VH-VL binders against Flagellar basal-body rod protein FlgF (flgF). Designs and how they scored, part 15

Target 1, 245 residues: Flagellar basal-body rod protein FlgF (flgF), of Caulobacter vibrioides (q06171)
Amino acid sequence: MDNALYVGLSRQMTLRRELDIVANNIANANTTGFKVEDLMVRTEQAKPAKTLDGSSPVKFVMDTGVARNFTQGPMTKTGGDYDLAINGMGFFKVQANGGERYTRDGRFTTNPEGILVTQAGAPVLDDGGGQITIDPRLGPVTVGKDGIVSQGAIRVGRIGLVRPDDLSTFAKDGDNLYRNTTNTAPQPVTDAQIHQGMLEASNVQPVIEITKLIEIQRAYESVAKMMDNTAELSRSAVERLGKIN

## First folded at step 17 (VH-VL; from K131 with light chain T95D)

Design K140
Fold by ESMFold2, look of step 19:
Structure K140 (fold): chain C 245 residues (1-245), chain A 122 residues (1-122), chain B 108 residues (1-108)
Amino acid sequence: as target 1 above (245 residues)
Amino acid sequence: EVQLVESGGSVVRPGGSLRLSCAASGFTFDEYGMSWVRQVPGKGLEWVSGINWRSGDTRYADAVKGRFTISRDSAKNSLYLQMNSLRAEDTALYYCAKDSYGDWRYGAFDIWGQGTLVTVSS
Amino acid sequence: SYELTQPPSVSVSPGQTARITCSGDALPDQYAYWYQQKPGQAPVLVISEDSKRPSGIPERFSGSSSGTMATLTISGAQVEDEADYYCYSTDSRGDYVVFGGGTKLTVL
């Protein structure tokens, strides 16, 4: 009886985490550059305990962590001079939260000093780690597919793209940003291209996430019902023992 | 000067095969998407196939999928269209077109060749 | 199965304004492009990314996009503007591209 309750509780904990992940994906279905997340569940068979009745193994469900799918989302037009999309494997560099951060969200603007910044005000970094400053008197900004930022004939700078050796080393850092969880700097990428006037949409597929949500909720209800039935049987057994008097 | 020159168009019987070539010059070939676009004489334009700057990402119109293969050769600055199992409805003038961007899906065809005529008849 | 719909023909007198429309469900999210084709010639890009005029294209050519409809406008049409005009765009996910059916502009 106790084994079934512990397995049920373990299953409920993984289902709750799965639900939180799916809910977050749905909440970010319209977030520029968002990458869908999934719970990588790995069932690990518990070692059988040797007992006189030959007890069967009890399995507990162990989540191994959050997997993030970095597949490129669709690119859509905006017409904005400071809207940039990346086509290919790469990230913009920004200065935020006391260090370099990385993003696929190309919604940029200028601050009052003319510095190219994110929506949250974080400076967008050039390929050398410096800021990019736009002078409004020099006319409209052009960003080429190679990331070169120009105003007319004047080169202002170059937006560099980077990628880690292993995408799993990038962790979510809030505000649609990723942080590098290692001491190894991400490397420049030359096979990706930038498109001015477009933004990368979320790669969340809402129909898939809603289907997952429904399945998780039904699985949670089923486990809760099983646990209630088991707890009732245990309570009934205790009640019968108390009535032995 | 930027140029695209198609070749390889001819008369072929139904079920036959033909390979079209497009020689490119005057631009950095590997930075741009390329496409084949066809036009039946007196009719409109029809996109046939595209290949991005990475050479591994290709797309095909439904009418030609499984029969045509697009490819590019960076050493020769050339785009190719291998056409198999040709049908009468494949009769058209075939243009080679350069995209303004690395991925033909997100740009415009800013440079066109003069076309090569393919005729499929018995 | 994405489709761009154009009127088959538009007629104007020299000096008048010609408007050629193109409708498609993905146009709110994807740029439209316009090509001019004269008989026996390859197409020429006249409007890029809804409204941008390439170098060498006369100022009388302009473009716009609103909702599911893009419009090519030729202000003060000239006799030499007589041609077939095609719109071109991609689907909402950027997987396929299509041309519209074409519009024959007649300038008499």
Scores: ipSAE 0.694, ipTM 0.852, lowest interface PAE 1.4, mean pLDDT 87
Fold by ESMFold2, look of step 18:
Structure K140 (fold): chain C 245 residues (1-245), chain A 122 residues (1-122), chain B 108 residues (1-108)
Amino acid sequence: as target 1 above (245 residues)
Amino acid sequence: EVQLVESGGSVVRPGGSLRLSCAASGFTFDEYGMSWVRQVPGKGLEWVSGINWRSGDTRYADAVKGRFTISRDSAKNSLYLQMNSLRAEDTALYYCAKDSYGDWRYGAFDIWGQGTLVTVSS
Amino acid sequence: SYELTQPPSVSVSPGQTARITCSGDALPDQYAYWYQQKPGQAPVLVISEDSKRPSGIPERFSGSSSGTMATLTISGAQVEDEADYYCYSTDSRGDYVVFGGGTKLTVL
C-alpha cells in the first residue's frame, strides 16, 4: 500500500526495540557494573519470505545490536573483603563458558576449594591466567590497588586487568560477562586500579532513562495515530471511487 | 621521608593571581591522587580541588570553580594550584594532601603538608 | 550542595568514652574518614573507611557507620586526645568531597 504506511511500520518496530533497551537499562539501574545501552541500527534490506501457509507481511528489520557506554560508574562502599571495583578502563578476567570472559562486576566469593570465583562460580584469573586460591585459615584477604592479593604477609597472587584495543569487540555473554569477538587477545592494563571493599554501580541514570522512556512512548503513540489516520484517508478515497463504478 | 612542602603563599590584592606549589618526596608521585585543602584561621577544613593519578582528571569545589586550576608535573614531583580572580574569602592556609589511593574521592589523605598562607586584602 | 553535620563540641572527663557523630545522606554508600587536628598542626588521619585504624593510632580510637551516621569513638579518652575532629566523605554521585564542620573535643 502507501509508502508512508511502510515507513510508519518500520518506525514503530525501531521504537519498540528502543523501548525494550531503555526498559532493560532501568531494570539494571542497580546491577553491579552494568553499562548503559542504546540501539545501533544499520540499513539492511530484507526481501519478503513466503511460507507454505502464505505470504507474511514484509518488515524492514534494521538492527546491528546495541551500543554500550563503558563510562565508569560510581564506586560505592560495601565493606566486603571479596568485593572489588575497577577504577579506570579495565576488566577482570574469568574462566567461563569454555574460555576467558571479562567483567566489570567485582562481586566475588570463594568456593569450597577456596578458589576466588564470581557469583556464578566462574574462577577469577590472575595475571598469568591461573586461579587464585584463598586459605580461610590465613585470615582476611587484602587486595591492593595494583591487584596483589595477600593474607597477612603471604602473597597469594595478583588479579590481572585487561582491556581490548577496541571496546566494541566485547559482546555480552550473559551473567554480566563479555566475550572477545576477535582473535586478538586483550592487553594487560596498567592505567587502572582496584579498590577492595567497593563495587562499581551501574552507570545508568534512572531519571534520564525514564525521560527517554516517556519520549519513546509518546513517539510510538504519535506514529500509531498517524498510521490510523492515513489508513482512514485511503479507505475513504477507495469508497468514493467505488461509487463511480 | 614521605614529605609534602607547600610554597607560593603571599599577600595579594583582590582580583589578583597566585600560583601555589607543592613539592613531593618519598613516594611514587604519579601513583596517587592529590588535593588542595584550605582552612581559614580558627575555622574548619574545606576541600578545594583534587586531581587523580597520572592522567589528571580534576574536580573543584563550587566556590573556586572557574577561578582555580589544579595541575601536576610528574617530572618535577610537583602539584600546583593556579588561583585567579582572588577574593577576600579565599584568604586561608592552603594544604596539599596526598591520597592513599589513585582517586582522591575513594581514599584517605594520609600525608599532609605544613600549609602556605594566602592573604587577599585591599 | 552536600553537607556533613557534626556537633560543635563534645566534652568528657579523662577515662570516659567520647562519641563524635557525623551525619550525611550519602554515608550509606560512601566511606567516612576521620581526621584529628591539634592547634597549629596539620590534620592526622585516625580512622579510614568507616572503621579501619591506621598504623600508629591508639586502639582507643574506633569508628563505625550505620545508615546516614558515622561515629568516631574514643574509649578511655586521654588529655592528649583534646583536638578538633573532622569527618570527611564524598557525595552519592561522586561529584565532590566535603569535610564536616568539625567537633571540638574537650577532655577535662
Scores: ipSAE 0.672, ipTM 0.835, lowest interface PAE 1.5, mean pLDDT 86
Fold by OpenDDE, look of step 17:
Structure K140 (fold): chain C 245 residues (1-245), chain A 122 residues (1-122), chain B 108 residues (1-108)
Amino acid sequence: as target 1 above (245 residues)
Amino acid sequence: EVQLVESGGSVVRPGGSLRLSCAASGFTFDEYGMSWVRQVPGKGLEWVSGINWRSGDTRYADAVKGRFTISRDSAKNSLYLQMNSLRAEDTALYYCAKDSYGDWRYGAFDIWGQGTLVTVSS
Amino acid sequence: SYELTQPPSVSVSPGQTARITCSGDALPDQYAYWYQQKPGQAPVLVISEDSKRPSGIPERFSGSSSGTMATLTISGAQVEDEADYYCYSTDSRGDYVVFGGGTKLTVL
């Protein structure tokens, strides 16, 4: 296989993956707590492979993974007593998928037993790793900026807010959840604040993502054209050789 | 007692510079966002600048962008506003305001100083 | 630029209910805050997060928000309530904050 075609195919594959990531960003632009992702690509200076026409150096592009941007999303009011937003770097602790998971999605509610849970029914954990139980008889719930959950004058618990030492160690685990990929537990956060009655919106910037989408499409078309041209040149060369013989 | 005390207001010429200070007391200064708000005498309130406690992120009103700089010193429990390239329209009473949260964007200004007067005149 | 619109003035008789409105496109998504300012004094927070009354604020002060409009209500207005009132909120993106133009409340 012609090296140029191989390079083109590799680039197309990378572009397709980028496209999928951008599409996913756009699709989740209104998803609570969603964090924008970007494909990390590394250009390897391949050995001087010259295109068949000798005009441009061929560069191989390698996919090195997905980078997640954990910048703060805007916060919007909902007025919900169980809606919580984090301002700062931190994550809510939840019990899901057989273990401790983490989320920025603060859409919480109570189950029939009075336990604070995510929309999916996963218990929200306190700072000690326990469940938080709300007793309707004690009155409305107040959550302080420090995460203290109160009903009237009674402290019910404290929302578990944690952060890993390295954010790259958090992997997506579906349903706006992250899992810790290391054996080191995330640490309690003291420099973030919780806002009751608010939710954190996605940090996706739709205009930027659309621009990226267009660029990716253009790049894809360019690569496709290059591959077609290369194929045509090869065909022509073979035909010419056939005529000479 | 929770208190904010502004200082540094004076009369300056157009193009001049001035540094305002705000001394905070009675609360944990480094847990709250802070802002400067100005008011032309007889006119309404105008937000000028804010600084986040945690990130140190600073924001400015369009009218003062590139000319003013907000900063804080936790050791001194002080907020500052460096004003450069002053204009006549910058003449106002400048208030220091404490936010109820660490981010000045998402809380209330629950404590205000008495203000310091800045006059820009030729 | 994001703007909050208030009526320039509202007049009420003592004992009547005063309503001051604040209109803004971002108010469905952001909390409104209200400040009272009397002549020669610094502003005082009277309503937080649309409807929360800070400690020390009289019960006659209340706030509400619906759609693009926030309202400060003073039930049983008193002469001492005569002041300028400003609404305050954050833009939809959370980039900056804005004050309304202010409303002068006169208690006749």
Scores: ipSAE 0.852, ipTM 0.937, lowest interface PAE 0.6, mean pLDDT 93
Fold by ESMFold2, look of step 17:
Formats: sequence, C-alpha cells, structure tokens
Structure K140 (fold): chain C 245 residues (1-245), chain A 122 residues (1-122), chain B 108 residues (1-108)
Amino acid sequence: as target 1 above (245 residues)
Amino acid sequence: EVQLVESGGSVVRPGGSLRLSCAASGFTFDEYGMSWVRQVPGKGLEWVSGINWRSGDTRYADAVKGRFTISRDSAKNSLYLQMNSLRAEDTALYYCAKDSYGDWRYGAFDIWGQGTLVTVSS
Amino acid sequence: SYELTQPPSVSVSPGQTARITCSGDALPDQYAYWYQQKPGQAPVLVISEDSKRPSGIPERFSGSSSGTMATLTISGAQVEDEADYYCYSTDSRGDYVVFGGGTKLTVL
C-alpha cells in the first residue's frame, strides 16, 4: 500500500517535470537555434509494498536528465550581414562565462572595437580560438559557406564549427549557450556549412508540444485519481475497524 | 570554364526508361547542390529533382516521385537522372543546374547546362 | 505543394521601368531568385537573394521583397532585356522548391 503511493507520487513528480520541459519548449518555439527537449527517464525496481504478503514488486520512474534533439531547424532569411545559420551538425564557438561556449544561435553583431560578438557581447571565436575583428572602412563583410570572413579581397578570419563526439556532453549554460561538460575538446566539423543572411529557427513543432502538454495533464490527473482511490480504500478500512469498540 | 553538359535525351515510348547524364567541370563537384530542371518547349521551368552536396540527400517533385532517381558519381564529376515509367507529360528539355550553395534548397542555380531533349510519344 | 504566381506578360517601351511581380506565401521567410531566359538559351541568374546582383548583370536590374511579394525591377529597360523572367524560391520549411509560371517581358 505504501509502495503503491510512493510509485504514484514519484510518477506525479516526473510528470510535473515533463510538464515544465514541454512548457519551456513552447516558450522557446521562436528562439533562434533552440533545440527541443524531452525528459529522459529510467525505470527502477521498487521494493514490495508488503514483504510478507508475497505481492509482486512494482516499478517506479526516476528522472535521470534531459534528452535534447539537435535536429536541424528550418533556415529563414533575414538579409543581415552578421546573421549566420549552420546547415548541418555543428556549433559556433564563443568566449563567455570565463571559457569557451557553444551555440547554434547565429545572431551576431560588432562591438565598438569591431569585434564580432553575440547579442550578449560574447566574442565569436575563429578556428584558432581568436577573436574576429571587422574594420568598417574595408567595406561590407561576406561569410562564405566554409566560414571564411572577408571584406572585399581581404581575408579577415574563419569561423570554425565544432561538434562533440557525444552531444549529451553539451549542457545548457544560459543565453542560448552550451558548455562542454567533459575534458575532451569538441572537434572541428567539415560536414556542415554556414549561410550568411539566414538564421536557424527553433526545431520546436508547436502542435506536437501542445499535444504532449494535453497528454501529460491527462496522465497527471489519472495518477491523482488513482491516489485518491487508494486513500479512500485506506479510509474505509479504518472506519470498519473503528466500529469494533 | 565552369560547364555543365547534359546528354542522354532521346525519343522513347510511354512506359519506357531513359538515363540522363550531366558532365561537370570547372568547380569542385561535391561542394555544391545539383538539380534537374525541365521545360516543355514554349512553356515554363519546372524543378524536377535535387541532390545535396556530399551527403547525397535527395528530393523529388511530386509529379516524378517514385519514377525518377537522381544520383551523382564524384569520380566522374557526373550527375544522373534515371527516368522510369515515362509518360507523355515528361516530354521536355531537361537542364542540369548547379546550386551556389551545398543545399539546393537555400541557394541559386548559378550555372546551367544547354539541356537535353526527352520526347515521350507513341 | 507551394506555388509562386507571376503575371503572364509585361510590356514597356524602351527607357521605361519594368516591374515583374512574384507572389508566394513563404516569401517573408525565404529568398527569391530571378532568372532571365532568352529564346533558345539556358536561364541566367539576374537577381540572387531578393536583391543581390551577380557579376556581369547590368545595374538597371534590381530586386526587392516585401511581405509575400518579390519584385524584379528593370530601370530603363532596353530591347535586349526582352525575355522570359522566372522567380524561384522555397516554402517556409524548405521542403519544396518551385519556379513561378514566368513573365514574358516585351520591350517595344
């Protein structure tokens, strides 16, 4: 009986977490480069509710993290010279939060020093880990599909793309950034291309996320009803024993 | 010096098969998307099929899906279109076109061949 | 399926400005491209990415895109500009590519 209520409460907690994740996906449906998330769960054996009655063990669900889908989002035009989209699997490198960070968000600009930066002011790193400096006197900037940044015939630098061996090693670090949770540096990528004048939209599909939201709410209500029925059976047993005075 | 040369167009009967070839020169063949575009004489342009750089991902217009197969041979710098179950509606001049980008969906056809004529008649 | 709609013909006198329109629901999100085709010739790209002029294209050719409409403008049209003009683009998700139906420009 105690085991059944523990499993019910554990499931409610994971459903609440799933609801939070789906709500976050919906909130980021219009966030450049956002990658849709799902709750990653594992099933663990639970101890029997009553050891001496011989009841079968029940299972409970444990929250073990977030599964993030890095599938390419649609690319849309902006016409901005500093708007870049990645077509393929790869990440821009930026200098933020005391270290190297990674992003699919290609909304860049220049700071007053001419340094190519994110919207938050973090420098965008070239393939060697250095900053990229644009001189406004040298004319309009072009970024080729290979990441070479030019002003006219002058090569300014190269935006290099990187990817970890295992995408699960990238964790959220705020500001649409990821940090590498391992000591192994992400490797340069040659199977992706950059497109200047476009941005990668979120890969969230709102209809799918809304459907998940409805299903999670229904599952939560069903577990709550099961727990109410279990509590009523216990209450009824106490009332029957109370009639023995 | 950048050139695309189509070949393989001929007269075939309905239900027949035909293979078009496009020989490419003057650019790095696998860095760009490639497409076949057709035109009925005196009519407009119609995109038929595309193939992405390196990955070889392919797409087809609905009118040809399941009947046509696009492919490339990097060793020969050649693009192909295998056309099966040909219909009278497939009669057209078939152009080979190079995309300016690796993904044919997000670039321009900056280089075109002269076209090869396919006629499907009884 | 996705469609781009063009007028079937446009006529101007030499020296006048020709405007050729292209309507499509995805044009707010996707670039338009313009091709010129003269009789017996392969198409030639004249405007890339809404408004960019490739090398070798005369300055009288320009392009714009606003809302669901892209426009090719030929300022001071000349007799050699007489041709068919096609717009080309993709849908909002990049699943389909299409040409417009084409516009015959007559310069007399």
Scores: ipSAE 0.697, ipTM 0.852, lowest interface PAE 1.5, mean pLDDT 87

Design K140
Fold by OpenDDE, look of step 19:
Structure K140 (fold): chain C 245 residues (1-245), chain A 122 residues (1-122), chain B 108 residues (1-108)
Amino acid sequence: as target 1 above (245 residues)
Amino acid sequence: EVQLVESGGSVVRPGGSLRLSCAASGFTFDEYGMSWVRQVPGKGLEWVSGINWRSGDTRYADAVKGRFTISRDSAKNSLYLQMNSLRAEDTALYYCAKDSYGDWRYGAFDIWGQGTLVTVSS
Amino acid sequence: SYELTQPPSVSVSPGQTARITCSGDALPDQYAYWYQQKPGQAPVLVISEDSKRPSGIPERFSGSSSGTMATLTISGAQVEDEADYYCYSTDSRGDYVVFGGGTKLTVL
């Protein structure tokens, strides 16, 4: 009986974690560059999943029991000169939180100094780790699929596009940022392309997440009921014994 | 010079098979998505199939799913369309088209071949 | 299935402005592209990403997009502009691409 309660409690804890993850996915369904997460427990039970466009198999990266799906999100046009989307596996380099960080969120702008920055003000880094400075006097910015940033005929930099050898080494660092947990620097990417004027949407599938949410809730309720029943049985047993003695 | 040259179009019977080829030159073939687009004479353009550069992911129009197979050979700078179980409605001029990006879904078909005619007739 | 809708024909006099529209539900989220096709020729890209003009395309060609409608504008239409014009875009899910039905532009 005690074991049953323990198992129930353990299951509830897992379900709560799943719930939190799914809730977070849903909350970030419209967050640029966001990547859907799942618990390993669920991923082991899940059938092979497809990306939103069904073009690629789901790839999970495990982090402390959480699997992060780094599959390509859909790309949406914005028309913004500084909006960039990555098609393929790669990350933008930014300077944030005291070091180099990585993001799929391509919502960029220029600060008063003309430096290309994230919405939070973090400098976007070029392939050499330097800042990219835009001079308004040179005209509008063009970013090629190879990441080369140009103003007119002048090359002003190249967007730093990198990826780690192992995606599991990237840990979340808030604000749609990832940090490298190893001492090995991510490598430049040559097999991904940048689309100017587009943003990558999250790869969250709201309908799927809602379905998961419902399933988790049902499971939670079932476990709760089981625990209640077990507790009641125990109480009744004790009461009966008390009456006999 | 950047160009695409289609070949393989011919007259075939319904239920037959045909393989189209597209030879690419003048650009880095492996960096771009490719598509087949067909056009019935006197009618509009219809996208048939696309293949991505990076992932090799292939997609097909509903009308040809399960019957057509798009593929590419980097060594030969060639795009192919294997057409099986051909139907009369597959009769069209088939264009090979180069995308401006590696993903055929995003970008424009900036280079077109002259097309190869496929006729499916009993 | 996702569809792009174009008028079947547009007629203008030389020197007038021709406007060819393309309507599609995904156009708010996806770029429209325009192709020109003359008889017996392969299509030619004339507008990219709603409003970008490729090199070699005359300045009289312009494109715009608002909401679910994309428009190809030919300012000062010339006789040589007589052709079929097709809009092109990706569906909202990115599963496939679609051409409009085409518009025959007549310059009379």
Scores: ipSAE 0.854, ipTM 0.936, lowest interface PAE 0.6, mean pLDDT 92
Fold by OpenDDE, fold request of step 20:
Structure K140 (fold): chain C 245 residues (1-245), chain A 122 residues (1-122), chain B 108 residues (1-108)
Amino acid sequence: as target 1 above (245 residues)
Amino acid sequence: EVQLVESGGSVVRPGGSLRLSCAASGFTFDEYGMSWVRQVPGKGLEWVSGINWRSGDTRYADAVKGRFTISRDSAKNSLYLQMNSLRAEDTALYYCAKDSYGDWRYGAFDIWGQGTLVTVSS
Amino acid sequence: SYELTQPPSVSVSPGQTARITCSGDALPDQYAYWYQQKPGQAPVLVISEDSKRPSGIPERFSGSSSGTMATLTISGAQVEDEADYYCYSTDSRGDYVVFGGGTKLTVL
């Protein structure tokens, strides 16, 4: 009985985490560049320490981390000169939180100094790690599919577009940013393209996430009920024993 | 000179198969998405299929799903359309079109071939 | 299914302004493209990304988009502009592209 309660509690904890992840996906379904997440779980078999009828293996669901799905989100038109979308596998380089960070959120603008920055004010970095400065006197900005930034016939810079060898090495760093958790620098990409005047929407599928949410909630309730029943059985057993003595 | 040249159009019976080819020249083939667009004589343009450059992802119009297969050969700078289970309504001039981007969904068809005629008749 | 709607025909006199409209529910979120097709010829791109004019296209051609409607404008239409014009865009889900039904422009 104690094992059943423990298994139930463990399952509830996992389900709660799943719920939080799915809820976060839903909340960010309209967030530019957001990538859907899934909880990774593993089932482990263990021998119960105490069984009345012998050793029956119990199964535990273990949380093994969060998987981020970096599949391409749909691209939507904005018409903004500084709005950029990545088509393919790659990330924008930005200077934030004391170092180089990465993002799929291409909502950029210029600060008063003419520097290309994120909405939060973080400088967007070029392929060399430098800032990109826009001079309004040179005319409107054009960003080519290769990331070349131009004003008229003048090349101003090239958008830094990079990709890690292993996407799992990118950890969330808040504000739609990722940080590299390894000592190996992400590499420039040559097979992704940039679309000016577009933004990448989230790759979250709301209907799927809502369905997941409902399933998780039902599972949670089921486990709760099981635990209640188990507790009741235990209580009844104790009461019966008490009456015999 | 940037050019697309279609070939393979012929007369076939309903239920038959045909393979169209498109030879590309004058540009870097492996940087762009490609599409097939067909046109019934005297009628409008209809998108048939597209293939991305990088991912190789393929998409099809509902009318041809399950019957047509788009593919590309980088070594030959060629685009193909395998057409199976052909129907009378598949009769059309088939154009090969180059997209301005690697993803044919988000660019313009900036280069077109002259088309190859496919006739499905009993 | 996603559909782009064009008028079947537009007529203008030489020197007048022709406007060809294209309506679609996805146009607020996707760019419109315009193609010109003359009899016996392949289509030619005349406007990209709502309003971008490719090199070699006369300045009298322009494009605009607002809400669910895109418009191709030919200012000072010439006899040689007589052709079929097609708009096209990607659907809202990004699954496929759609052409409008085409508009026959007559310049007489």
Scores: ipSAE 0.860, ipTM 0.945, lowest interface PAE 0.5, mean pLDDT 93

